VH-VL binders against Protein cereblon (ohgt). Designs and how they scored, part 14

Target 1, 230 residues: Protein cereblon (ohgt), of Drosophila ananassae (Fruit fly) (b3m1f2r157to386)
Amino acid sequence: LSRVPGVDYLEHILFPGEVLPFMIDGSLFDDEMPGLDGLIFGVGFPLMQPPEDNPHKLYGVTCQVYEKGESGRQLVFYKSRALQRIVINCDDIQGPPQYIARNPTSKCFSKVKILPEYFLPEPLKCVDMGSMSRFRDIPSMRDKYRRYQLSSTPWPADACQEYAYEEIVERARKKLEIHKIDTMPRCPIQLSFWLVRNLHLTEKMMRLTFLTDSVNTRLQLIGSTLKEES

## First folded at step 20 (VH-VL)

Design j3 (from a3 with heavy chain W32F, light chain S31H N58S)
Fold by ESMFold2, last read:
Structure j3 (fold): chain C 230 residues (1-230), chain A 121 residues (1-121), chain B 112 residues (1-112)
Amino acid sequence: as target 1 above (230 residues)
Amino acid sequence: QVQLVQSGAEVKKPGASVKVSCKASGYTFRNFGMNWMRQAPGQGLEWMGWINTYTGEPTYADKFQGRVTFTLDTSISTAYMELSRLRSDDTAVYYCARGSSSGDSIWFDKWGQGTLVTVSS
Amino acid sequence: DVVMTQSPLSLPVTLGQPASISCRSSQSLLHMSGNNYLHWYLQKPGQSPQLLIYLGSSLFWGVPDRFSGSGSGTDFTLKISRVEAEDVGVYYCMQALQTPYTFGQGTKLEIK
């Protein structure tokens, strides 16, 4: 369970790896913390599910600021990148949540739970954990990094026989422009999110691919969409 | 289940006041602002204002400024709208509606059942 | 105040046929974020309003996909590809770019 210094709402789903530009009221910043480079904050998606399904859960992502743009008059412009999926207990939210697109004027923060990313390789081998390396030295995320290491342990080959990872990659290559293919990640975790960003999935499929903790399941859901087109 | 339940119909004389309640259940009350609308018989919808359920700060439409008061009882997840100095053209169905967030209220995803207020001599 | 104008105000339609409702604002509803703060509601006979479409084109939960919203800035359209009996009621557009939030006059959809 980790605490983030800011929590805001976003009206659509944001996947790890996506860029989130925003402007925020400069009066929310402490002079002791004038640099926001590297700041991690949370955004939640209250519209991802029907209001009755999970009325006390808020799914979202952590974002990390990586660039400060040109400042407006009272507003400060930033670019951030989504890192990890999270879930928030709505009762833990302190402050009045606002949509980040409306340029929040109030402080809002909460405890969050980092969601895992499990992957069973095919064939039986450890997976590349490269996208997780930057989290190992952050105390609030260290336990999640260790959980990813456990998910990369070898498994019996017959347990992996129906996994269609290479078929999914090949079908995606046939559907995408050549310039997009040059940016296709090799890490299965990153690839699963990259495919959602670059394929035109339905809103239902975007929700389903976001909610699963299994990279294998996420890729299989994406693959089902590619089969429907062929 | 997300639900907004309003108080029952009221009959008032001109010059009186009315207070309509809106009890929320099934969600974290302070995370979503509360809006108030009204609809005169055979007429369209009119926004009256909203209240930030975390801070208790109201925003009133100019037309109702000085006659309407929004309040909260957060211990029972209830919002109130009080309209004073009633006149016959205040006869309407009054609705509460949950806003998109408590810090900003930009769409209304759940509405109460409405409360008919009739003002007649 | 932002004035919202709907047309038509009365819309008789044959079951299974398409329907289209126009909503025009007196000023642009496009925010610097790229969002249009224009929403559509349906009030069925004897019921409270319900949200159909938010931010110009996004369908709310439980809304059939025969409904669609389009437009940007000052001119917005709600379409129903095949009208069903359950679609009867009054349709309202609403702007939420700035207070006071304002509704259109309403469009009463009826089956011929």
Scores: ipSAE 0.579, ipTM 0.810, lowest interface PAE 2.0, mean pLDDT 82
Fold by ESMFold2 at other seeds, fold request of step 22:
Structure j3 (fold): chain C 230 residues (1-230), chain A 121 residues (1-121), chain B 112 residues (1-112)
Amino acid sequence: as target 1 above (230 residues)
Amino acid sequence: QVQLVQSGAEVKKPGASVKVSCKASGYTFRNFGMNWMRQAPGQGLEWMGWINTYTGEPTYADKFQGRVTFTLDTSISTAYMELSRLRSDDTAVYYCARGSSSGDSIWFDKWGQGTLVTVSS
Amino acid sequence: DVVMTQSPLSLPVTLGQPASISCRSSQSLLHMSGNNYLHWYLQKPGQSPQLLIYLGSSLFWGVPDRFSGSGSGTDFTLKISRVEAEDVGVYYCMQALQTPYTFGQGTKLEIK
C-alpha cells in the first residue's frame, strides 16, 4: 500500500492512459515543492458503484502531472495522465475530500492499494497445462499461473475464435477512426484500457471493465460489445 | 445499509428553540457533509445550509444566519440542527441529507425521513 | 441568489405517455470544468426526496433509464419516455453551483 500526497474525487470513471486536466489552489503547495511537475496523486470515483454495495471502498486511479499550462492569479493549470487502478479504504482518508472539478482548496491524503492487472499469454486458446508449466516456479507468476490453470479447459477451435486476442484487435480496428489506430498500444494491459477509452462503451460496461483485475476478462467484455455493434 | 434516522416530531411555542438530530449509519460519516433542508406544509424545498463532517465547519444560508446552529457528535455519527427564536412560519418538515463529499457537498444522495416541527401558540 | 423556475407546476399525464419538465435558472449553471451543477429530485407522496439525475444528465443508481436529463447553462429538461404509476410525485430541480443552493418550485406529476 502506498500513501499518495493528494486524493480527490472525480464524478466519472477515468481509465489508465486518460488525460485529466485540472486547476488547483496554489496554497496546496509547500515551500519545498514549487509546483506539481511529476507529482503522483490519487483520484477516486465515489459514483463507481451503488452506495449500498461497498460503502467503505473507493475505487480510483493514480495520476501523474506531466504539463503545466497557463495559470491565473491563485489557480495553477496542470495536465495529468492516469497510470494505475487503485482502491482506497474510506476510513484511511485524511482530510475533507473534494471534487477535482471544483478546484480543491484543502489537502486530502490516503493510503492506497494498487490493483493488479492479470494477463496470461494464451488465455482464450485451447492449450494443455504442459505449455504453461514453466511459469509455475517463478514467484511473480505463481498467482497468474494458478488463475490460468483454473480457467484453462480444452476449448474447441470454433468456440475459441471470438475470444482470440488478435480477433478482438481486428474488430476494434474496423470500428475506430483512422487517426486513433496509430496510437494503439502493443501491451495487452494498456490496450485493454485504450480500447475502453476509444470505443465509447455504455456506463455499465465502463464499470465492469474497470472493476475486473483480469485483462483477459476485460478484453472479452470489450469483444462482446464490438460483436453487438456489428 | 446507508441510513439517516432523524428525531421525532416536535411542537413548540413561538420564541422557543428546537434541536433535530440526524443519526447516520452504514458509511464513513466524516467523508460526506450533512445538509439541512426544510419544507413548509404544501410548499417546496428550502436549503438551510450544511456542515463539513470532517472539520465541523458549518455554512448557513443567509436567511438563517444567527438563528441556526449545526453541530456534530462524531462518536455516534450524528448531526444536529438547532433553530432558535421560532416563529409560526418556521412550521415545516426538516430534512437532513448526505452530501456528495465532506469538502464540497453539491448533491444529496440520501435523505432522512424528515422531522415535523410545529410552532403554535 | 440563483432563482430556479420550473414549468409546468402541474402535469397531468396518461399512463404510458411521455412527460417533460423544464427548469430555468437566472444565471448559467455551467462551470469551467464543463459540468452543469443542476440536479433533479423526486418526492413521492409521503416520502422524502430522492436523487434522480445529477450534473444535468447523469442518472443516479437505481433510476430507470426511461428518465433522462438534458440542457446546459440556463435551460434544463427532465424527460420520462413512458410514465408509470410509480412516477407520481413532485419533481424538483436544484442548482448547486453556488450557495445558497436553491430549488425550483416543484412540478406535481399526476396520472389522468
Scores: ipSAE 0.510, ipTM 0.769, lowest interface PAE 2.6, mean pLDDT 81
Fold by ESMFold2, last read:
Structure j3 (fold): chain C 230 residues (1-230), chain A 121 residues (1-121), chain B 112 residues (1-112)
Amino acid sequence: as target 1 above (230 residues)
Amino acid sequence: QVQLVQSGAEVKKPGASVKVSCKASGYTFRNFGMNWMRQAPGQGLEWMGWINTYTGEPTYADKFQGRVTFTLDTSISTAYMELSRLRSDDTAVYYCARGSSSGDSIWFDKWGQGTLVTVSS
Amino acid sequence: DVVMTQSPLSLPVTLGQPASISCRSSQSLLHMSGNNYLHWYLQKPGQSPQLLIYLGSSLFWGVPDRFSGSGSGTDFTLKISRVEAEDVGVYYCMQALQTPYTFGQGTKLEIK
């Protein structure tokens, strides 16, 4: 478990890749913490369903400060970016966590567990084993053929279509304005979070897409929303 | 399971005091402030104030300042509200409710079952 | 004190029809953070209140998605897209921008 300085609350879900601007009371700064530049901190979501229905735990994200703004009037402005989904054990929180929107005035620390992001290769929609068979007897291509064999084993047709990564990308492009498409990442993990941020999903779908550790499932949930709006 | 269990109904004479308890379970008590509301029979809700469960610092609505005291026993995750110099218009159901955080109490996501306090001669 | 005014105070609705409740504050509830500190609660008959919507428009976890909140500043609306029997009760708006926190008078929703 990692210990992060500055664990605070956010009243809504923040997804990896999102920017979190905030202001903090400058009275928190001292020799040990002259500012927050580069700091990685945790943000918990106390209004979200807790992990395993355990109210002693919170979902959240890590954030990293990357920009300091003008300070004036006791408050110091910062921008941070969410990095990874986490679980915070509330019993490990040291200090009184405050809502970021309320301009925190107290230091707060906690241990966090970083949540994984699983992505599995998509199965082929259709398999042409005849074309692949000619490679099995060529030694230099045998390892590549074995990989194709594993990935080309047929799935039920409905399951294959539901997991089609490129099909979900194409449907998302139809829904997005041109200016957003230029920022669409190619990494499936980053893309899954980017789509949530840019497609303006319902709060229910936002919660469902945050809760899964499976990038495949997150993309499938997003894709189901795109189908229902056509 | 987050749960707030309040003490039982009370009947009091005018001029007396009443102390209502609110025992929290199923969550980290010090991380969420405790709010107190009341509801007179057939009437709406009225906020009385709250207590920071981390520091123990209370905030009282001006209407109740000087008559109400909020306290904690953190060892048993329990908050208390004591209302003194009772009068007949203090007859109400009193609720505790978990606030949004220990230091900010801006919405109430779990409420106790309520405690009826009746003040009559 | 911030005065919260709800309308209507009594709302009979046919089962399955939409419902709308208005809440107006005497002062803007919009904080500089962009949040509106306005919350909606439902008190079902014989029960304590439960949070439905926080910060004007955010649906609390576990609340059915037929509930929605909208508005900003001084004027807020709670909508139910299709009223069900379990939605009967008194609805309260509450401001939490400044102390003392104050509730509206309540709107009693009943099935015709």
Scores: ipSAE 0.250, ipTM 0.671, lowest interface PAE 5.0, mean pLDDT 80
Fold by ESMFold2, fold request of step 22:
Structure j3 (fold): chain C 230 residues (1-230), chain A 121 residues (1-121), chain B 112 residues (1-112)
Amino acid sequence: as target 1 above (230 residues)
Amino acid sequence: QVQLVQSGAEVKKPGASVKVSCKASGYTFRNFGMNWMRQAPGQGLEWMGWINTYTGEPTYADKFQGRVTFTLDTSISTAYMELSRLRSDDTAVYYCARGSSSGDSIWFDKWGQGTLVTVSS
Amino acid sequence: DVVMTQSPLSLPVTLGQPASISCRSSQSLLHMSGNNYLHWYLQKPGQSPQLLIYLGSSLFWGVPDRFSGSGSGTDFTLKISRVEAEDVGVYYCMQALQTPYTFGQGTKLEIK
């Protein structure tokens, strides 16, 4: 279990890679000392699920401060970036949680569990043996048929098409502005979160994509949305 | 289920006090503040204040300052509102409502069933 | 204190027709975060209030998508795209930007 300082609430879902700006009372820091630079904190989403669903679990992300904005003595502006999905047992929260948009004034911390990101390689494709089966009955062609059959996998290519990483990328390219395509990440984990930020997803799909530990399943959910719109 | 169950209706004389209870269940009590509202017969809603269920610190609307006291019994997940020096214009249905967090209380997502308090001579 | 003014106060509507309720505040409810701290509640006959819309436009859990909220700053609107019998009751807007939190007078929606 990891313990993080500053566990606050956010009224919407924040995905890894997104920027979260916030403000804090600048009078709490000396003029000569750095404030929150580099701090890692947690943010939870109490409205991600119905109140009756898992009332003792709080899903969220870790965020890291990377930029200090303009400051007055009253409020200091910071930018942070979401890093990892987490889950919190609500009974582990110490302190009164506050919404980060309301400029938190209280210390609040908790033990957190970092959620995994699983990615399975694409399944092997299967070649249609029908076009090659006519070589089976020709004696001089038996070696070619046997070699082709051994190199083939029973994994059906058309059954795997909804999981195809490359196909999801191509569908997204059709629906996105050119400047967004330039920023499309190569890493499938980062891509899955990037697509959520840049596509039209329903609230239900945003919840499902956040709650899934399997990157394959997350990409499949996103892909099903793109295919339905086509 | 998230539930807020309030104590039963009361009839009081002017000058008396009333204490309404609000028992919470189905969630971590200290993570959500408790708000109190009232609704006079045939009229709208009026916010009376709230209590931070983690710290026990109350905030009272100025209109009720000096007459109302919010308290907690965290061992039974219960909040209390006591209104003293009752007047006839205190006749109303009193509601407790769960706030959006214990450090802030910016919307009310669950309400108790209401407690009718009648002040008559 | 922030004064919340609703219009209309009485709203008779034919089933299946749209309805619109206005809420105006005496000062801006737009916070520096970009959030409007304006919420809508429905009190059905004989029931406690229930949250419909928070932060001006976000639907709470279990609220049908025929409800919508819009507006920013001082002027806010609740719309029902087609009124159903279950929508009868009194609608309240509430500001939560600053204490004391204040409610509008209520709008009684009833079927003609």
Scores: ipSAE 0.549, ipTM 0.792, lowest interface PAE 2.2, mean pLDDT 82

